# Designs tried in a protein design chat: VH-VL binders against Autophagy-related protein 27 (ATG27). Part 22

Target 1, 150 residues: Autophagy-related protein 27 (ATG27), of Vanderwaltozyma polyspora (a7tfh9r21to170)
Amino acid sequence: LKCANNRVLRKYHIDKHSAKKSVARDTPPSKTTEKWYVNPCEEHPADDIYDGCDKSDDICGIVMVDLPVFNKDPFVIKRIEATDMASFTATEESNALVLRYTGISWGQNMVAANIRYFCDKNSNEDEITSSIWANNDISIIIKGPSGCKK
Short names: E, the ipSAE of ESMFold2; O, the ipSAE of OpenDDE; V2, 0.75 times the mean of E and O plus 0.25 times the DockQ between their complexes.

## First folded at step 14 (VH-VL; framework fv_navenibart)

Design y3 (from x2 with heavy chain E102Y; at its last look DockQ between E and O 0.05; V2 from the best seeds 0.00; counts 0 for: pae E 11.4 > 2, placed apart)
Fold by ESMFold2, look of step 14:
Structure y3 (fold): chain C 150 residues (1-150), chain A 121 residues (1-121), chain B 107 residues (1-107)
Amino acid sequence: as target 1 above (150 residues)
Amino acid sequence: QVQLVQSGAEVKKPGSSVKVSCKASGYTFTDYWMNWVRQAPGQGLEWIGIIYPGDSDTRYNAKFQGRVTITVDKSTTTAYMELSSLRSEDTAVYFCARLEFYGWYEAFDIWGQGTTVTVSS
Amino acid sequence: DIQMTQSPSSLSASVGDRVTITCKASQSIRSYVAWYQQKPGKAPKFLIYAASSLQSGVPDRFSGSGSGTDFTLTISSLQPEDFATYFCQQYYSYPYTFGQGTKLEIK
């Protein structure tokens, strides 16, 4: 998104940051890794992104499985990407900046994503503190400078 | 050249109101928060409030809540601070100051010359 | 509200002296501190952001340090134009608050 042209987003430091998180879970006999990348503003160049994400993505989610008993390399089982082609709104709550994406295509399904940014002036980086993908809804919470007003 | 030019000195009676102006030039007015700060004679600095001219998002020091109104006129690139129910304790020099960001850090990088407001009988 | 306690309230010094002014916050504010210089009848002049980062065009004899609650402004070799009042300011949270000021006078 061109965040300087959005009446809400231009008030925030969101155009200076991206956020990444990788979470691994034991799912015997396998291991499952979820990777999340959030970079909503095109003013911030997309670099150092996960394999399987596109540089034009506002949101990218990847789920990988490692099956050691099969003696195979880990492989992707789920991938979702949201770009500026999804329907998008930005709103302010009393203590959070909220980005909502709808109409994200995932196979034959439509997915919605809510990204909540909370300001943390104690940090110089954004941190994804929660990432939940349930059914056709994605909920991500980010704490850091992006949620702070300019 | 970036410049903030404030309105002239004012003498007011207790209970009245004052409206100080701050004319901005040399930069994109709607891209920078504007602050108001006052300084009583021989005293330190006291922050009054802040406005984002792009959408008029405004925040006040609770000490002045209910008595102060900060506004902008984008067409004249001018910020205003109006203080009502004046008391002798409001006698001070009132400054406007632009907020600049250095990443996620801040400073008041450009100040107006100050407007002296005197409240006396 | 975060209180900024500045010391000393005044000091006398000679040209060439090394001068240190301190500022203490009532809670941790990490590095969210700016320093300003003010001469009589003038608006404050911005010197330092982020506790230690010098603004462009400010002489190298000025420096800042500190993090958390304790901050200092140092002038390494005092010049005649440095006699002024100095203020620290926190911008960690609203309301923004200033120290009470330190008046630096010619001895």
Scores: ipSAE 0.006, ipTM 0.576, lowest interface PAE 11.4, mean pLDDT 86
Fold by OpenDDE, look of step 14:
Structure y3 (fold): chain C 150 residues (1-150), chain A 121 residues (1-121), chain B 107 residues (1-107)
Amino acid sequence: as target 1 above (150 residues)
Amino acid sequence: QVQLVQSGAEVKKPGSSVKVSCKASGYTFTDYWMNWVRQAPGQGLEWIGIIYPGDSDTRYNAKFQGRVTITVDKSTTTAYMELSSLRSEDTAVYFCARLEFYGWYEAFDIWGQGTTVTVSS
Amino acid sequence: DIQMTQSPSSLSASVGDRVTITCKASQSIRSYVAWYQQKPGKAPKFLIYAASSLQSGVPDRFSGSGSGTDFTLTISSLQPEDFATYFCQQYYSYPYTFGQGTKLEIK
């Protein structure tokens, strides 16, 4: 996204930051690793992305499940090329800057994502504090400077 | 204990102004958005506006734009709602309500006891 | 503005009954709905999120469901203390809007 062209996003520092999260947990008999990359604005080119993600991705989620018994490949969730269902909206809602994506590819499915930015003026980095699924939608919470108005 | 305590009932004449207060305690006042909601007698709930006490970022229901002013006093952890040019239709119980959020979930989890504002000639 | 059409406006039921209250949004709002319970002379009380199993101290008999435009609050087995007015609320966008309310009365 060209954030400067968006009437809402241009008011925030979101064009200067990206967010990443990598969490691994034991899920016996497997191990699950969840990775998230969030970089909505083209103005901030990201160069340190996870394997399986594209630099052009606004959102890239990777869930890797190491399950030796079944030898499953990791799940890759990312916003890629626009489809008929793909869309983006940015709104100031409640206490957050909210980015809504539709048309996110997840295997053969299309899902939506809601990214909620909360301002933290005391931080220099965006932190993904939460990433959860509900109703086939991804909810990501980011706390950091991106959620702050210029 | 988290609580919101509002000012007492008001009786006002049409054309006048009313300022209702909401004293917050038991939590970090500046970390939570504060809403104002009203309820006319026997009616539903109507959202008036919201303010973030941390920086006084404020948003209003367009219905009240120009007549309502929401402010805070951080030193006393008190939120205020002032409504001017009062009309009989403004007769209602006015509530302050804290906004809580978890993920994409939002709710008014703490409410004041309400302030009855009666506008009559 | 997003309109929340709540139904029914009133409902009579007996203790032990299964009760369903519905809210319809004028546009798709995902699952951004909250339900409140209000008793006479009291402020509304947050009850449950539309698409969550989060109880927040609310009895298990309360459940919310729905996404898009149609949302439902269900009380699986009505208890005496459940007779009250219930409201749905959308927080998809400003201005926040509420349903008109459903008054649940004793039959």
Scores: ipSAE 0.016, ipTM 0.624, lowest interface PAE 8.3, mean pLDDT 88
ESMFold2 (binder alone), look of step 14: mean pLDDT 93; pTM 0.950

Design y4 (from y1 with light chain S93K; at its last look DockQ between E and O 0.07; V2 from the best seeds 0.00; counts 0 for: pae E 6.8 > 2, placed apart)
Fold by OpenDDE, look of step 14:
Structure y4 (fold): chain C 150 residues (1-150), chain A 121 residues (1-121), chain B 107 residues (1-107)
Amino acid sequence: as target 1 above (150 residues)
Amino acid sequence: QVQLVQSGAEVKKPGSSVKVSCKASGYTFTDYWMNWVRQAPGQGLEWIGIIYPGDSDTRYNAKFQGRVTITVDKSTTTAYMELSSLRSEDTAVYFCARLEFTGWYEAFDIWGQGTTVTVSS
Amino acid sequence: DIQMTQSPSSLSASVGDRVTITCKASQSIRSYVAWYQQKPGKAPKFLIYAASSLQSGVPDRFSGSGSGTDFTLTISSLQPEDFATYFCQQYYKYPYTFGQGTKLEIK
């Protein structure tokens, strides 16, 4: 997404940062790792992206399952990719910048992604503080400079 | 043509206040952030603050916090910078400058002609 | 705050010379740097942003480079109208800050 073309996004420092998070948890007999990479603006070239993600992705979500007991390589059970080809809206709410992607394909399902940016002027990096699946909707919360107006 | 026209020179006593105006024309006033920058004689540039005329969202350099107030009048497409409790160190040329954002860079692409503010006893 | 250390403070050069001005940021600011030219009694004029070689209305003899903390403005062949003071500026985060300037004078 070219953020400069969006009247709302151009007000924010979102074009200067990306966010990523990797969380692993025990899911006996396996281990599940959830990875998220968020880089909505093409003005900020993607770097250090996770394997399985494309540099063109605005949002990339990967859920991997590792079965160490079987000495097998981790496998991906869920992959979400959103680009500017998906339907997109940016809105300013009372305390957050909200990016909404709709019409994202996941297998035979259609999902939506909601990214909520909260401003943290004291941070130089965006932090994904939450990633939640609710039905077919993904909710991601990011705290950092991207949520701050220019 | 896009231009910013500022108010005239000011001579002020220490402790007083000054309010400088910046009249914008030639573009959609509410779509661009407006900055205030000053330059002391023979010195560099110092950023004072920024305002988005569309909703008056304002950010200040902490150095001036409490003494500076930046406002806009959308009806006249004019930005204002008021600095109170003036000191001799506040003597400078004050500029308004529009922030351009292309998606690849930000820059103060349009500047006012400057307003000289002299603070002296 | 992010400090922008600009060097040199002053520089004497001749027409036709290659001139390089540097700006160092106190922390990584990606490529979020802009360069300005200022002539006496005038407001600064936007020249180029970091890593750019050509801007509309700016002669191609001006070019910018750098990322992270080190940035340079280069004038490949100095022209008479180029004698002025140049400033770098970071727009990575508030407060926006400028270098102290480089005064380019005729030798």
Scores: ipSAE 0.037, ipTM 0.677, lowest interface PAE 2.8, mean pLDDT 90
Fold by ESMFold2, look of step 14:
Structure y4 (fold): chain C 150 residues (1-150), chain A 121 residues (1-121), chain B 107 residues (1-107)
Amino acid sequence: as target 1 above (150 residues)
Amino acid sequence: QVQLVQSGAEVKKPGSSVKVSCKASGYTFTDYWMNWVRQAPGQGLEWIGIIYPGDSDTRYNAKFQGRVTITVDKSTTTAYMELSSLRSEDTAVYFCARLEFTGWYEAFDIWGQGTTVTVSS
Amino acid sequence: DIQMTQSPSSLSASVGDRVTITCKASQSIRSYVAWYQQKPGKAPKFLIYAASSLQSGVPDRFSGSGSGTDFTLTISSLQPEDFATYFCQQYYKYPYTFGQGTKLEIK
């Protein structure tokens, strides 16, 4: 996104940050790892992205399963990338900057993602504090400087 | 009604300057980028530069660097483009155009009527 | 600077014809392409953004496609009001640049 050109996004520090998170869940006999990368603004060059993500992604989500009990190698079961192929809106809620992506392709399905940014003036970095992928809906909460107005 | 109304036609001598105005109405002037684009007779379109009236953040096409100044007056909701050291090849219709951000991509959704600038000896 | 090259420079067609205009960028610009219609003595009219998305109020006979370097504008069934000059424009990087135009004339 060209965040400096967006009348909502240009009010925020969102153009200076990205956020990553890796979450492991114990689901015996398997283990599931979710990896999330959020970098909505082109003004912030992509760096340190996960394997399987593209530097041009606004959102990249990867879900992997590890089945060591069955001697299976870890493998990707879900991969989502929000790019310029998705529709986008930016909205201000009373205490959050909200980015909504729709029309994200996943096989024959369409997925929507809501990214909520909350201001944390005490942090120099954005942190993904919640990441939920339920069916065709993704909800990500980020706390950090990006949610703070300039 | 959203509209951009430009100043009238100008005839200038080589080496002089021209300042074209673009009066915006019907929307919040400080919320949208304003562009300047020109079109020489029988030719295509050429982007000159852009300004964000809210903070005066301004970018120019390097082709015009040193000769062009884009400014705004928030109190009159008017954008200005001044081109100096005029040459005969600067003869063109000059347009202002509002930039609308439609998510991922931008559009020049509202254009002024154009201002003809003729540079002749 | 990114050059935008349109083809053809002019085209003659009849009402009801299918018309295709192409635009090639000198480097990849992803889908950062807009298309405009311009009638003589008038300012350009915005038609398509993001290479393929129609602006509100644009008839569905207009369509766009492409990504990377090669882009097309198609008019599926030409109407009398469609005779005009058409421009592509990239907004991937400054300076924003336009194709030289394609003049669509009545046969």
Scores: ipSAE 0.047, ipTM 0.653, lowest interface PAE 6.8, mean pLDDT 87
ESMFold2 (binder alone), look of step 14: mean pLDDT 91; pTM 0.927

Design y5 (from y1 with light chain S53Y; at its last look DockQ between E and O 0.32; V2 from the best seeds 0.00; counts 0 for: pae E 6.4 > 2)
Fold by OpenDDE, look of step 14:
Structure y5 (fold): chain C 150 residues (1-150), chain A 121 residues (1-121), chain B 107 residues (1-107)
Amino acid sequence: as target 1 above (150 residues)
Amino acid sequence: QVQLVQSGAEVKKPGSSVKVSCKASGYTFTDYWMNWVRQAPGQGLEWIGIIYPGDSDTRYNAKFQGRVTITVDKSTTTAYMELSSLRSEDTAVYFCARLEFTGWYEAFDIWGQGTTVTVSS
Amino acid sequence: DIQMTQSPSSLSASVGDRVTITCKASQSIRSYVAWYQQKPGKAPKFLIYAASYLQSGVPDRFSGSGSGTDFTLTISSLQPEDFATYFCQQYYSYPYTFGQGTKLEIK
């Protein structure tokens, strides 16, 4: 997205930041790693993206499973990415900037995503504080400067 | 009910200015962007500009930059579009249109009835 | 600016016909397209959003499809009240732009 040309997004610092998260957890007999990269604005070039993500992705989610017992490399079991089929809206709610995507690719399926930005004036970086699947939709919460108005 | 009611028809001379009003009712005026769109006789639609009444943040079609001024009066929930240095080519029906932007879409969901502006010598 | 090339400019059809109107964007705009219906002397009426979703109250004989650069509005079976001018619009970026319009006339 060209955020500068969006009537809502241009009001926020979202064009200057990206957010990423990597969480690993034991899932016996495997280990599962969940990675998220969120960079809605083209004005902010892709930076330090995860393998498997494209620099053009507004949203990239990767779930990897590592099976150490087999001495194999981790394999991807889930990938989320925005495509040209995705629709987008940005809205200002009472205390959050909300980005809504539909038509996000999940394998052969399409899912929706809601990204809620909460302003944190004391932070220089966006932090993904939550990433939840609910009813086949993704809910991501980001706290940081992107949620703050210019 | 949500509605936009615009001011009456205008006849103007070239070089003059016109100011069209759009009275909004039935919804929270400050929560929705307001657009201005015009349509020349027998022609398509042309976007002029947009304003957010909440803070008067405004953007214009570059084609009109320097000649158009979009404003709002929050107290009367009225949006205005002023076009100066009028030319015959500015003859058109001018519409105000509310921008709906939900979690799923954006669209001009509510329109004024239109204001005919005729520019002639 | 993003240009929306709409075709055809005019179309004659009969009640019951299936008609398709196309709109091509000069660049990829994902699904950021809305369609409107306009009757003479009236303001445009909002029909379809996000390229393929019907606004509440719009008959299901209307449908939209497409993504990227190519979009279509289809009326599966024309009704008398459907004869009007239709416009596509992109809301991907400023300035918002519309197609030239398609006047659907009765044959």
Scores: ipSAE 0.020, ipTM 0.641, lowest interface PAE 5.1, mean pLDDT 90
Fold by ESMFold2, look of step 14:
Structure y5 (fold): chain C 150 residues (1-150), chain A 121 residues (1-121), chain B 107 residues (1-107)
Amino acid sequence: as target 1 above (150 residues)
Amino acid sequence: QVQLVQSGAEVKKPGSSVKVSCKASGYTFTDYWMNWVRQAPGQGLEWIGIIYPGDSDTRYNAKFQGRVTITVDKSTTTAYMELSSLRSEDTAVYFCARLEFTGWYEAFDIWGQGTTVTVSS
Amino acid sequence: DIQMTQSPSSLSASVGDRVTITCKASQSIRSYVAWYQQKPGKAPKFLIYAASYLQSGVPDRFSGSGSGTDFTLTISSLQPEDFATYFCQQYYSYPYTFGQGTKLEIK
């Protein structure tokens, strides 16, 4: 995204940050690991991204499953990327900057993502605090400077 | 109705300057980038620069840096482009154009009617 | 600066023909391409953004495709009002640059 040109996003520090998180969940009979990378603005250079992500991704998600009962190595079940082929809107809520992506590629299918940024003036980095799946949609909450107005 | 209306044609001598105006109406002037583009006779389009009227953030094509000044007047919703040290090769039609940001993408969706500037001795 | 090279520079065609105009960018610009139509003495008219999305009110005989460096504009069945000059334009980075234009003439 050219965030400096967007009339909503240009009001926020979102063009200076990315956010990255790995989360492990117990999903018997399996164990699930989610790796998320969010970097919406092309003004912020992508570096140190997860294997399988592209530097041009606004959103990259890698979901892996481990089946320890079967002594099977972890394998990827989802790779989600938001690219310039997706549709995008930015809106303001009272306490959050909200980004919605639709048409995100998952294999040959499409999913949607909702990214909510909350301002945290006490932090100099963005942190992904939540990732929740519902019906092929992913909702991600980020706390940090990106949700704060300039 | 969104509209950009430009000032009338100008005939100028080499070495002088010209200031073209672009009056915007029908939309929130401070929310959209305003561009200037020119077209020499029988030729293609050349981007001159862009301004965000909300904060006057202004960027120029380096080809024109030092000779061009783009400004806005928010009270009259009017953008201006001033080109100095005119040469015969500056003879062109000058357009203002609004930039629409449509999610990931952007385009010059509304254009002024054009202002012909002729530089002749 | 990113150069946009159009091909052909001019094209002669008949009403009902299918025509294709191409643009090549000097580096990857993802899908940050717009297409414009211009008739003599008039401002350009916006047709396509994001390489392939038609602006509201543009007839569906116009289509665009491409990503990266190679882009095309196709008119599936020419109408008399389609004879004009067509420009591609990149908005990936400053300075924004245009192709040199393709003049589409009546055969």
Scores: ipSAE 0.075, ipTM 0.667, lowest interface PAE 6.4, mean pLDDT 86
ESMFold2 (binder alone), look of step 14: mean pLDDT 91; pTM 0.929

Design y6 (from y1 with heavy chain L99H; at its last look DockQ between E and O 0.11; V2 from the best seeds 0.00; counts 0 for: pae E 6.4 > 2, placed apart)
Fold by OpenDDE, look of step 14:
Structure y6 (fold): chain C 150 residues (1-150), chain A 121 residues (1-121), chain B 107 residues (1-107)
Amino acid sequence: as target 1 above (150 residues)
Amino acid sequence: QVQLVQSGAEVKKPGSSVKVSCKASGYTFTDYWMNWVRQAPGQGLEWIGIIYPGDSDTRYNAKFQGRVTITVDKSTTTAYMELSSLRSEDTAVYFCARHEFTGWYEAFDIWGQGTTVTVSS
Amino acid sequence: DIQMTQSPSSLSASVGDRVTITCKASQSIRSYVAWYQQKPGKAPKFLIYAASSLQSGVPDRFSGSGSGTDFTLTISSLQPEDFATYFCQQYYSYPYTFGQGTKLEIK
């Protein structure tokens, strides 16, 4: 997405940053790793992206399962990729910038992604503070400079 | 014919306040952030603050926090910068400058002609 | 705050010379730098952004390069009208900051 072409997004520092997070948890007998990469603006070149993600992705979410007891390589059980080809809206709510992607295909399902940016003037990096799946909808919360107006 | 026209020169006593105006024309005033920058005699440029006229969202250089107030009047497409508790070090040319963002770059692409503020006892 | 250290503070050159001005940021700011030209008694004029070869109303002799912390403005062949003071600026984060300036004088 070219953020400069969006009347809302061009007001924010979102074109200068990306966010990523990797969380691993025990899910006996396996270990589950959830990775997110968020880079909505093409003005910010993608870097250090996770394997399985494309540099063109606005959003990339990967859930992998590792079964060490079976000496098997981790495998992907869930993958979502969103680009500007999906339906997109940006809105300003209360104290948050909200990006909504709809019509994202995941297998036989259609999913939506909601990214909420909160401004943190004291941070130089975007932090994904929350990532939640609910009824095929993804909710991501990011705190950092991207949520701040230019 | 995008332009910014600022108010005239000011001479102030220490401890007083000054309010400089910047009249914008030739573009949609509420769609562009407006910066204030000053330049002391023979010195470099110092960013003071920025305001978005659409909603008056404002950010200040911490150096001026508490002394500077940036406002806008949408009806007259005019931005204001008020600096209080003036001191001799505040003597400078004050500029308003429109903030452009093209997606490829950001820049202060349109500048006012400058307003000379002299603080002397 | 991000400091922009500009060098040199001043230089003398002749018409036709190749001139390079450098700006170093105290931290990585990717390519979020703009250059300005200022002549005496006038407001700064936007010249070029960091890594631009696009000359939107700016002569081809001006070019910018750099990313991360080191940035350069180059004038390939100095013209009489180019003698002025030049400033770099970062717009990566607040507070926006400028280099101290480079005064380009005629030799």
Scores: ipSAE 0.321, ipTM 0.793, lowest interface PAE 1.7, mean pLDDT 91
Fold by ESMFold2, look of step 14:
Structure y6 (fold): chain C 150 residues (1-150), chain A 121 residues (1-121), chain B 107 residues (1-107)
Amino acid sequence: as target 1 above (150 residues)
Amino acid sequence: QVQLVQSGAEVKKPGSSVKVSCKASGYTFTDYWMNWVRQAPGQGLEWIGIIYPGDSDTRYNAKFQGRVTITVDKSTTTAYMELSSLRSEDTAVYFCARHEFTGWYEAFDIWGQGTTVTVSS
Amino acid sequence: DIQMTQSPSSLSASVGDRVTITCKASQSIRSYVAWYQQKPGKAPKFLIYAASSLQSGVPDRFSGSGSGTDFTLTISSLQPEDFATYFCQQYYSYPYTFGQGTKLEIK
């Protein structure tokens, strides 16, 4: 997105940051790793992105499984990427900047993603505090400077 | 109906200045970027600069920086482009153009009719 | 600055012909390309954004393609009203720049 051109996004520090999250869960006999990357603004060049994400992605979600008993390298079982092929809107809620992506293709399904940014003026970086992928809906909550007005 | 209506033709001497107006109607003036573009006779189009009327954030083509000023008047929904120290090479039709925002990709969707500026002695 | 180079600079064609105009960017601009039609003495008319998306009200005989550096405008069956000058334009980065134009003339 060219965030400086958007009449909502240009009010916020969102063009200076990206956010990442990686969490592992035991799913015996395997281990599952969930990775999220959010970088909506082209003004902030993509860096330090996960393998399997594209630098042009606004949102990249990857679920990997490793099978330690078989000594195999982890492999991807789920991947979703929000790019310029999706529809996009930005709105302001009373306490949050909300980015909504719709029409994200995943197999035969259309997926929607809602990214909610809450201001944290005491932090220098954005943190993903919640990431939920249920059915065809993705909900991500980010706390940090991006949700703060300029 | 969205419209951009520009001021009339100008004839100017070298060294003087010109101020072209662009009156917007039919949309929320402060929500869209406004560009200025010129076209010399028989030539292509040349981008001069852009302004966001909501906060007057303004960017210029470095070729014109120092002698161009782009402003807005929100009360009359009018954008202005003033070019100083005119030269014969500045003879051109000057256009204002609204920048359509489609979420991802943007283009100049509405153009003014053009203002002919002739610089001659 | 990103240079946009159009070809051909001029061409002659007959009603019903298929016409192709190309535009090359000096560096990748992804799909941040628009196409405009201009008649003499008139402001440019917006045709295509995002390299391939048609503006509302533009006849579907117009189409655009390309990504990265190489872009094409195609008119599938030329009509009398299509004789004009056509410009590509990048809006990837400032300063925004235009191709030099392609004049499409009646044969």
Scores: ipSAE 0.057, ipTM 0.662, lowest interface PAE 6.4, mean pLDDT 86
ESMFold2 (binder alone), look of step 14: mean pLDDT 91; pTM 0.930

